VH-VL binders against q9vpl3. Designs and how they scored, part 76

Target 1, 224 residues: q9vpl3
Amino acid sequence: RGKINIQRPKAPHYERARVVAVTQPKYPELPKAKSCFKTRAERTQQQQENPYNEIIAREVRNWLDHSRLVAFFHLSSITADDIFRVRVQLHKQNLHLKSYGSKIIEQAVKNTRYEAIVPLFHSNHCIVFSPDPEKTAALLRIVRRVPQMVLLGGIVEETMLSRNQLVAYAQMPGLHAVQAQLVQTLSQAPGHLIQQLQAHQNSFVQVLDVHAKNQMNEETPKST

## First folded at step 3 (VH-VL)

Design n56 (framework fv_anetumab)
Fold by ESMFold2-Fast, scan of step 3:
Structure n56 (fold): chain C 224 residues (1-224), chain A 121 residues (1-121), chain B 111 residues (1-111)
Amino acid sequence: as target 1 above (224 residues)
Amino acid sequence: QVELVQSGAEVKKPGESLKISCKGSGYSFTSYWIGWVRQAPGKGLEWMGIIYPGDSYTRYSPSFQGQVTISADKSISTAYLQWSSLKASDTAMYYCARGIKYSYWGAFDIWGQGTLVTVSS
Amino acid sequence: DIALTQPASVSGSPGQSITISCTGTSSDVGGYNYVSWYQQHPGKAPKLMIYDVSKRPSGVSNRFSGSKSGNTASLTISGLQAEDEADYYCSSYTSSYTLYVFGGGTKLTVL
């Protein structure tokens, strides 16, 4: 039984049945690995019109307000166990991996300077938050080993940065003054930064459209 | 220790104003929701409303919208529940409670000890 | 205001197992996995026993378990002990504009 019949639902497709059988004892824990992997409940929640979206948007806004480092990622297919391991490694560095629906992100950043990030969340995505901008290097080292997570850009000290600018920031010596100077220099051309973020999204879409997902993974930093 | 400490019992007359408090300690006050729950004598739990102290965003149960005001002062990690004019029907135990997860309130894991409010002539 | 339906009382003997039901609609219990259960002893504040349908916070005995089927959530207490005698309340997120709702409460008597 591998074929699902809409009128008379039979056993799930082989792959889904296999996953359920293997992970059945861990079923209650599946939601813990949901930051970049949306559960059935999370997808259902996103489809429903309800006031809960406003509540969650306030939480997202709080994360943005209290974080000096925010990084945006596209997420390719990843197992619950793999994303859990990534989340554990990130948490040890005070890096918090979160996933929110695109409508919630839009509500959170509406009428703010960060509204330009909305197009980055058209496809599967996740966000990493941290109050400590010095953790950018640690973040990139961890995600370099996770080819399913593709860096799109971020916000450092309230300044929007492209993927390349975040990589440059991470490569700075552990001198706060030098890092602050880089951020100030980059913030002098907001239009150019917004255009770069939009270009990265468009480039990523083009790569996906030609089914060349591996090319985007190759853009992820491999060494610092 | 993570705890919520509420102000002491109050005895008031109908028409008087009242403001009760709920002080959080041992955690990041601005990162968790605070809810208010009412329990009339011998009755069940009744949700009144919720506040996010980080930006003072509030939502109320329809039964309490316009009847009470929920506020917070993040500089002293304290949430408040206030009435402009008390009624005898406001006699109840009032609990404050913290949302269970960081920036999430789907359940309340830490509860204050309660403030008994008695409104009578 | 009470939106979720619970039995007014349930009883059991020490060592037995009991189940308390909590019935709502597709806009609360049936639509979401955000059901919680609270225990309240006379004169005390409520204590969270179960959240997200079936998860236990630290310090809660594994004798307490939660489940959900359709519009009905259930709290099961195994190996009943005298200290379990209390009032139990379910609660759920709701997609209506009220956001949150409690059940009417169930008094558990340990005979």
Scores: ipSAE 0.006, ipTM 0.463, lowest interface PAE 13.0, mean pLDDT 76

Design n57 (framework fv_anetumab)
Fold by ESMFold2-Fast, scan of step 3:
Structure n57 (fold): chain C 224 residues (1-224), chain A 121 residues (1-121), chain B 111 residues (1-111)
Amino acid sequence: as target 1 above (224 residues)
Amino acid sequence: QVELVQSGAEVKKPGESLKISCKGSGYSFTSYWIGWVRQAPGKGLEWMGIIYPGDSYTRYSPSFQGQVTISADKSISTAYLQWSSLKASDTAMYYCARPSYLGTFYKMDVWGQGTLVTVSS
Amino acid sequence: DIALTQPASVSGSPGQSITISCTGTSSDVGGYNYVSWYQQHPGKAPKLMIYDVSKRPSGVSNRFSGSKSGNTASLTISGLQAEDEADYYCSSYTSSYTLYVFGGGTKLTVL
């Protein structure tokens, strides 16, 4: 179809800029002054040369952008067999369980509206993605039987929801009614996205704090 | 079933342009990378490059940087490998392959059947 | 360009075991546990036999096993059968420049 057939203002320009950036030679090595500085410069160069984080970060970003339902979980110790069973049950409902390192999550969400989720991933975690927000109820039903997975919150129809809000969403009537309510809420709130990100970040921190306190309260030190 | 289906064999003259295709089916095309691998007659496998169809980000092997263009069309779940001007040294079997992220970022678990490209006068 | 080093050929008799080596650097085989092995029969596309150094995909015989020590990964095939005769390629993730590197390939002859 040739270059002319695929040329569009936005997508062709973006791809062209990326291709040029990828094909250009790397910058020369950082200046080195002494042993300590050389070690730091070498570590920085090694990190910049690692393409793994960039590649998986794009996968994460694509999942975030193309999923209408994203749920975030803290993951306690779980066997490979148990997590596989959960993954199979979720897959039957078009729910996709993924796990990514914290550094990769940070790279994926940096300079995006999802940047507020980074603090959630300082401990063991996993994420469930789905193109179908009506599957939230099925997700919560399945996870209810998996005590190792603790719901922290999520994103539904591009709106960040706390744990309690996501649970409430699961109990709402069908998709059309819920979609109408979300659209109505968004239209009534100036600066909605920024306010929701800040509010849900604070809510996620609160959920994490409550979970930590529950873990501590349930801990009974062994006597003797 | 997850499958990659490639276009048919091509016979071209030096200096001609060519675009070959790799169609993905049975999976979310935009959620997986697609790589291209070349195998010259009687030679080994050479990695050419990779594309993420979700945003069309590409990365090339130094040996193939500037020699080929990798692209993808999300609407028809198809990746492409293109030459603006073929050389006799481009004669080879070309494979597309899908790496997967299920704890293994680099494994090519699904392969196309291959497209034989012959460039001769 | 940098390719992983494999022996050009190895041979064995039915029922024997053979090992194919794959040597790289600390930026690929030595630095990461992301080594794959592919089997290719003449005229066919490659088939994934081993990934993550030692793991087998479903449908791959347990006669195939993988290991790694330092900068060298190894594919071991036990109980050799005639249908194992093929070309074998190692591959690794790399942190330097290219993302993926293949080995030069090893032709396995049986009998």
Scores: ipSAE 0.000, ipTM 0.452, lowest interface PAE 14.0, mean pLDDT 76

Design n58 (framework fv_anetumab)
Fold by ESMFold2-Fast, scan of step 3:
Structure n58 (fold): chain C 224 residues (1-224), chain A 122 residues (1-122), chain B 111 residues (1-111)
Amino acid sequence: as target 1 above (224 residues)
Amino acid sequence: QVELVQSGAEVKKPGESLKISCKGSGYSFTSYWIGWVRQAPGKGLEWMGIIYPGDSYTRYSPSFQGQVTISADKSISTAYLQWSSLKASDTAMYYCARHTFGYSLQYYFDYWGQGTLVTVSS
Amino acid sequence: DIALTQPASVSGSPGQSITISCTGTSSDVGGYNYVSWYQQHPGKAPKLMIYDVSKRPSGVSNRFSGSKSGNTASLTISGLQAEDEADYYCSSYTSSYTLYVFGGGTKLTVL
């Protein structure tokens, strides 16, 4: 059989929009479901390109500005199959798992009320974004099955919450008024909440150090 | 070892329904996508669509959207390709293959079934 | 549906090198590093030979190599052997029409 290359006609406006989207220096041009796990080469390339970092930092700011739920996680060694499964489950619940370099996060939050979160991202990390804060319970239910993802804290309705405060919020049974009141109550000491988030990371780093020392003869996957 | 085993050859008449199967073994069936690829006699490979067996999410090639149904039963590690009404033009070899979607956005078929020959004639 | 452009046939002699091209657009081959190559002998299922443009699965001879320049990917077979006679298909991720697209295929003849 002859091999014939077939071109499909496209509407001019759609073709132009697609070309612009593809050519823009944004990593989200590929399926966002995979953004939490980046290859070493992709992470290195992003850190080297200053103009690209500016565009991604703008996107991080947009995610922070338009998400009513943001959750911060430390990510331990995890298989490709396991994280892919988690991303699929999260996406189904309108939960978007993303990963960014610490310099990009610093640039995104510099001179904002969130600047103090930068130290959370000096280790392997993931961030989950959602426009729907009622999905906090679904998020924690999914992540409970993934021991490699450790909750550090988050932001709900623009209020920074510690791990325990996010768990408390998730336990509200869909009573919007009660959830709003809880967020208001938890916002009483912003400085202390930031310290709590940092303390959780430091405690987890200590746990990881003990775990690493206990792995005498184990091979570490390059994805770690 | 990873293996995909497909159902046997089928001979059908136009207008008949058909459902062929692809059983995975030697791996976590719900952790990988299954794709279907068609090859008409003497022709090249055509991608038809994929399914994620963990939640039965499907994505079809535009050429096959609405012409076939892809499904899976994770309890028996089996994926299916189904026609409600066969046409003579459906005569082809049909392959299932494991599709790696991965973290690095890897898009390829690493293991293939042996193929199911479907012949549609009066 | 669309297909990536491959030559219908290529030929070579034992011990020689041949190259098969696979040409697409910036929405598939040119835009991403997700090109794979499959070998198919008559009456058999395809076998993965190359993935991610240039990587080989375990068990595939190092005589097979892949590369890409712009919108064109290439499969090169060195030290050509009779057993290499088969049909070869390229494929790529695509952002335009579907998740995945195949080339039209190339018949390799060993003379």
Scores: ipSAE 0.000, ipTM 0.417, lowest interface PAE 15.3, mean pLDDT 75

Design n6 (framework fv_romosozumab)
Fold by ESMFold2-Fast, scan of step 3:
Structure n6 (fold): chain C 224 residues (1-224), chain A 121 residues (1-121), chain B 107 residues (1-107)
Amino acid sequence: as target 1 above (224 residues)
Amino acid sequence: EVQLVQSGAEVKKPGASVKVSCKASGYTFTEYDMHWVRQAPGQGLEWMGEINPYSGDTGYNQKFKGRVTMTTDTSTSTAYMELRSLRSDDTAVYYCARDTGLYESPYFDYWGQGTTVTVSS
Amino acid sequence: DIQMTQSPSSLSASVGDRVTITCRASQDIDNYLNWYQQKPGKAPKLLIYDASSLESGVPSRFSGSGSGTDFTLTISSLQPEDFATYYCQQGYSLPYTFGGGTKVEIK
């Protein structure tokens, strides 16, 4: 059991800082000989068992599990007003901008298929989630106007994509749009229909080829 | 469906200012950046600047910086370009253009019909 | 500023001809190059974006190729409505710049 009132996320942090300050050892505290001090791993484990961190880690796992589109960004210095405007603009497109600490992300993805994303979060970062992968184009158009956000890569339909692969995916028409276009062209002359079918097929082949290359070269690193 | 309709032709004297409007319709105005491009008689295209209609943030070509101002009115879905201290070599057709580029790649899919600005003594 | 050089400045062609227009950037612009068509008295119209992507509604006889510094626009079989001036534009860095244009005239 561990529940924190997330309506006030800064309150738990403030209380932890106070507890650390009060209980922090004062000089001279260190014995000259080896003693039975807790290891770094034990101290790290105690911190990660904080109920607030577990709640947020569970929130991150929920976003990853229920989002068909996840995009990762490096975030340079940006004002609260500027990031708020971006968040509002993204929300109108069912795109959810979230920022989480690196330790919380590591805790959330540990022993999952998404563990490979951890190195992306060693510096200032943010993540955009959406249940709708067709919103990738809208996402990229919005973020292009925000020079402080630099696209690192993403996950679409549980597949890790590089920056270039995600951009290529955004240019591909959605399945619904592709089917609608094909139905429209089926009512026209056969020559024009063949041309459009090949164009759409080539787009799918490019995305699949990019995915296959990513799988072989990036997603399946093997120990030598 | 998507339309950009610009204000009418202007004739100005050197040293005057001109303000051209571009009214957008058929799409969500705040989702696409607007650019301004001009073309002198018999010459090619010259990029002047851009504006983000959601934030109001602008980027100007250094050639025009200090005498150009781009603004938008979201309530009327209208973009404006004001050019001050007009010279005879500012005589051109001025276009607004919608940027539909993805991430790093701007490209202009819809253009206004153009506004002729003539600067003569 | 990135300088965009188009060649030729003008060409004469007949309906049914294959037309090739070239565009050279003064520095590497990856694939951030767009092509526009402009008819007399009209605004430009987007034909190709990101070097090789055909804009929706543009006839398939138009194609683009190239990367880095050298780019081409090809019209496989020229039609009467294709007599116009064509411009390339780099989207790689500010300020965005256009080529000098290529006028395609009736032979």
Scores: ipSAE 0.080, ipTM 0.553, lowest interface PAE 5.5, mean pLDDT 78

Design n7 (framework fv_fezakinumab)
Fold by ESMFold2-Fast, scan of step 3:
Structure n7 (fold): chain C 224 residues (1-224), chain A 121 residues (1-121), chain B 111 residues (1-111)
Amino acid sequence: as target 1 above (224 residues)
Amino acid sequence: QVQLVQSGAEVKKPGASVKVSCKASGYTFTSYYMHWVRQAPGQGLEWVGWINPNSGRTFYAQKFRGRVTMTRDTSISTAYMELSRLRSDDTAVYYCARGYTLRFESHFDYWGRGTLVTVSS
Amino acid sequence: QAVLTQPPSVSGAPGQRVTISCTGSSSNIGAGYDVHWYQQLPGTAPKLLIYGNSNRPSGVPDRFSGSKSGTSASLAITGLQAEDEADYYCQSYDRSLSGWVFGGGTQLTVL
């Protein structure tokens, strides 16, 4: 896309704009209140509370919260036609390619559990969202044919995964079973975790003792 | 546990309006679209529209535009569908249903038990 | 009339395989939009059975499967059981209508 102002992206050709409008979510426009005269103080307060930026930031958080699979990509220069073809292929697999400005992403995720993703967006980027983590393999298959999109990492069931971890999860049989296990772990109350640690205190000590004895015997070399 | 609890059955005369409620619990109300679907007695399912509880934005099927209004109250996690200028062919069970994602292809993963609206003279 | 076409009824005996078709057009299934399936037991609300053409929600038995090809989708039920007797609806998005569309429904009778 070159050095284009992300806040004012170039409009695509009519035919592509029409098809893009069909494939993307349609939000009805809210009626705007009639303009009224405002003092400088009121104008300054309104500027500090930009409702448009807040709405976009909330939309990004909603996508992150709704999606069981989120994949982050660095996006090299790519034509409008090429990215459109990728978007169509992804859409057929319930995968949604979105692009947001870096500062909007930063504002959306600051002081949230998603804050760790901010460094991924210092350059040209795009994000793929999906409600279905079992589509991770399909996603990687599609983007493997798109050299302009470089996988940086992702989130599966609210768990941050590196590029290598996400690739490994795509190849793992029984992703649904892994998802259930992750959901169970994330839903545990703090009291339950403390209780588990107390209950398994002796088992943990026994495991460490067995491990130490095995290491002394050199029977189990470390595998990587 | 995700639960959608709808208001009770209504009987209305032609030309009146009806407002059906759907109270959500067991999840973050503002994080999922709420769809409305109706089913006339012995007939199939017909989509009416959706509301985004977070933004308040709505979208209605063309057939119902000008007669339907969807709203929500986030303080009580409740969505509303109001249908005006009722006709006898509006007699149906009206369901609220949760859409999983903020997009038009979203499947409806949880449904309310339905509200029967009868329009008769 | 419904936008997506389903047979009004299908029947089978316990243990048999039945298939329910859902035929759309170039503005919906043919445009690449996903097909979802709902099961409606008598007197109850619809329940999600299949989403995204072929995915099963937790709690749906493996004997239910979905597929999509061209402008059509299909729901297959193997090892048919008495409790499968219900109405089945397919659903997709239609870009010409800018909204969700349903099939007319198929009543499954277990003989």
Scores: ipSAE 0.000, ipTM 0.414, lowest interface PAE 15.6, mean pLDDT 75

Design n8 (framework fv_anetumab)
Fold by ESMFold2-Fast, scan of step 3:
Structure n8 (fold): chain C 224 residues (1-224), chain A 121 residues (1-121), chain B 111 residues (1-111)
Amino acid sequence: as target 1 above (224 residues)
Amino acid sequence: QVELVQSGAEVKKPGESLKISCKGSGYSFTSYWIGWVRQAPGKGLEWMGIIYPGDSYTRYSPSFQGQVTISADKSISTAYLQWSSLKASDTAMYYCARLRSYTWEGPFDYWGQGTLVTVSS
Amino acid sequence: DIALTQPASVSGSPGQSITISCTGTSSDVGGYNYVSWYQQHPGKAPKLMIYDVSKRPSGVSNRFSGSKSGNTASLTISGLQAEDEADYYCSSYTSSYTLYVFGGGTKLTVL
């Protein structure tokens, strides 16, 4: 069975190795490679040291996998009672407010293209998940009454969107029409960086904006 | 109907460059990861790497990092696998396949028909 | 480069049930519920038969079922048919540089 996280060059097929040994009996080839295997070993050690975090990271990956709407927020100081009220209002709209430690987020996203967002979670944060992207408008309506929650950006239908693009998405009518209008809106007006946010949070907005701009080069979605 | 259509068989000499293609249709091409899987003659399957066409983010298997380049052109819904200098050991069937979910834990749910690459002198 | 352990071959008669095992470690099969099984007929591309240990994609016969215990996943095919004769590969997610590991493959012969 061998070690799964250790790569070794594939041994030659038995018959081929025998033929090579007969026709070219000896050459002491010693290739050297170090840094990639060292980094991989460090990742393996990290998982072994933090089994609890890996279990919860799996939960986060499942939420990402099953949610058509994911919204990222910076969370300023808020009382337990106030955040509970927000959770109740969101839950009524099938919106699920979750908070995870930065190490758990790192483990959750290290196998996705969102690895770059990890530094943004060094401060207080929370994430809202929903299977229904039409709830984006309801989400923004609820959150506008909660000044402690600052929208950074999100993912809608597996597409990363900046804050401004999420706001634009929320204002569009009908899911079918929204897909075409989103493409048109993104091609006409790029999003803007939210300057009042901390530097690393501004980097997250930039990352989402760059990704959304890259999506503008895609072909128009087809009707179904 | 989801379909992945790959380019035709290639016969090349060692040292030549090659770029093979995989065209997706019947789904939102930019919303799904595309992976490349190799199968040497008479052997099993080996994962090579994946790409997210929406932003061209790639991740490679350590065995193939630096040996091949994976890219995508979202305007024509096509992913590519390319070599700068082919070796005889690159002789294999190459498959492209779509990941079922956004996250990397998902399975490869639809596969292309395969591109046979033969490298010999 | 890394392979999960599968038997090289397995055989059965029409109408019987067979089971193919896939053994890994706590870093892949034992650590996650992301085990997939692929069927490959000679000269054809692989076809997804089972994912997430036990789930079937649309269009896959309910004769195919999957399970896992510890570090070993199993594919069970009931009511064997001639068309089931193929190579079967297991695959598991692993949270490392090697994202996906495949088994060495099992040749199923229907006698």
Scores: ipSAE 0.005, ipTM 0.432, lowest interface PAE 15.0, mean pLDDT 75

Design n9 (framework fv_fezakinumab)
Fold by ESMFold2-Fast, scan of step 3:
Structure n9 (fold): chain C 224 residues (1-224), chain A 120 residues (1-120), chain B 111 residues (1-111)
Amino acid sequence: as target 1 above (224 residues)
Amino acid sequence: QVQLVQSGAEVKKPGASVKVSCKASGYTFTDYYMHWVRQAPGQGLEWVGWINPDSGYTFYAQKFRGRVTMTRDTSISTAYMELSRLRSDDTAVYYCAREYGDWLSEFDYWGRGTLVTVSS
Amino acid sequence: QAVLTQPPSVSGAPGQRVTISCTGSSSNIGAGYDVHWYQQLPGTAPKLLIYGNSNRPSGVPDRFSGSKSGTSASLAITGLQAEDEADYYCQSYDSSLSAWVFGGGTQLTVL
């Protein structure tokens, strides 16, 4: 136990406990046949190569699903002390700063309505989540003092907004109904970033379709 | 020691396709994005696209969409880039490069390059 | 044309200082994306020289330094040596293109 890694507590611990349970003195006529070894080999073959990535990706999906405010930022080089101070200030406003690898973000949003955000995270990034969209003004005030964090855009009430649209949202009165109406108005207006994100999502779908088609060992399109 | 070993030079006719390989060693292949970058003789660097070796998900520069396909084989830690409908202006050295990714997204290790010559 | 603008060539004598500029726009360097620099010796693959605007990988001499301001970045090389003769490329990310972008490259000649 003292040697079980917390990052792998379930699989190694579960496997050892299972072996111990099977080899208990009260052996109930269980077959110790080749099938037992085969199922062990099958369990080994079914083990995920990167189980940590799926756990973290699930965490990201949970944050996206339960946050009414999501803001994404480019993050330049910043000291651990500085980012800690920013995280503390944000947390006091119920704003949760998270940093995830681009690979994990992609895995989390692949085949979801959030897939359009993947290009924004291919460079250095961090994300701020909140259940309270009225905190957008507080977020922008805090981040204004952090030049290493550059606002790229966000999601408010499940609507993708550009940097300028998020700034406009922050300037509205603190009444939820009024702010929700602004989001609806902005989502109906022509928006370059929203259109670019949607166009990017369409490009991603096309790329995925071509990739999947090629994986089926169908003929490579050489004429178009 | 991180190494990216690329396949040998290729000579192709216009209209043909070429498939370049990049075999990774010295690190966990599925933990880092792989990029492809090309350089025409005497010219600058041009980004082609990336593949996530874990998921197989790909993203290509606008210029190459419809002509490039990136794949990988995790059993041999190898990434592939296939470029179709080749033209003379596709003559270039094609590099694979690893993206470190955590905070700064730099290309920290590069293959030696594969020269693809397109001529009649 | 390259998305990031670099001078096509710079020259200096041994021991001198040279600076290579990299000019972007509001969708890349101006948007806050980091700048990386690569050194390409004749006949070789590019090698990472500076990452994250100003950081040096292990093995890169402190004669090389990077900086970023507004929509531009600079690579400074002090105490020039003959072995520094190479092509230098800046790189950033462009949010409007959703792509990595490179400068046109600068050929450094050590006279």
Scores: ipSAE 0.005, ipTM 0.439, lowest interface PAE 15.0, mean pLDDT 76

Design p1 (framework fv_anetumab)
Fold by ESMFold2-Fast, scan of step 3:
Structure p1 (fold): chain C 224 residues (1-224), chain A 120 residues (1-120), chain B 111 residues (1-111)
Amino acid sequence: as target 1 above (224 residues)
Amino acid sequence: QVELVQSGAEVKKPGESLKISCKGSGYSFTEYWIGWVRQAPGKGLEWMGIIDPSDSYTRYSPSFQGQVTISADKSISTAYLQWSSLKASDTAMYYCARHYSSGWLEFDYWGQGTLVTVSS
Amino acid sequence: DIALTQPASVSGSPGQSITISCTGTSSDVGGYNYVSWYQQHPGKAPKLMIYEVSNRPSGVSNRFSGSKSGNTASLTISGLQAEDEADYYCSSYDSSSTPYVFGGGTKLTVL
């Protein structure tokens, strides 16, 4: 009322106009019809004009492609100081904690072999990357000190693993030990060989007896 | 395969020191945390504390902080629970247990228990 | 120290189902999915029956199941058998004072 026509003298009019201007809302006023149309167009324009999202999506794809260990976590409310301490502990083990928006992750994995992970990221989440799959055990030991991080699953050596499978992987001996055990498992049982060699040299039999005793102490069956 | 073997029963007088042991075998000792759980005669389970044998990181229940010391010697795959001065109220069964590998904070393998009796 | 609340005893007949409750606060049972259940027979060490609210370790009968609603976790045992007669303890992560707490325990009697 009277906004466009000031009737009072200039000095009082000026003070009144200043008070009115200060109390005016500092937001653009759009008619509802125009607001609806402009909002839709602006949402589309914002989506088209956010080049940073595609850059970060490419970063996520690069992490996925160059990491031999990827672990997915649900993240409950946590303080900045607590998450920082976790990041420091993980970094010492060449484990890299990253947090990305769900839309960026969806863009990163769309039309890739990783597309199946998208449902994991509809809630608050974080991802841990590492070039070293032998660090899975270290990862789980560190996150056990962080109840706000809940393991959902992961990818090891390009294979998608459930939570239980990833935990089982963490219990396996290191790669060199696993390879050594596999080679040993594929070797023929030494029982009959030891009996044959007893007919020849006692010192050689002692070496094989030690080997056989070591094998008997390692009778845990290995899954293929 | 996986086994936790605890030291034998102890009978002590108030004021004496004591150190009981828990030896792990059949697994990589430094990759699993070891916890200690107390059970007074006819009573329930009380969590005392845990240790990470890889760096000797410990966490105690407030009730046991300053009352006991938890330690580990990774060279012999053995965890310890120690008192500098025993009280009659320390009479209890003491269990050691290993963190469950498919869980986060639960214990899967338990020792057989060490009965500690403190009486005059 | 801070113990979770369990009923002192519960009973059931062979073949029936029973439920044991474990009540805490938002700083333990209500705030985290780290509830476990242990079975203890007289003179024996405890055995893990349920971890992380509802998961069973290998070798544990599917008659045992776990659930949680708000600040209360529950262990349900279906098809009760004589060997189920034992003490049952819940446990949880506790963010307020200790990383781990036990419930007071429940004695299950199979009639």
Scores: ipSAE 0.009, ipTM 0.461, lowest interface PAE 9.6, mean pLDDT 75

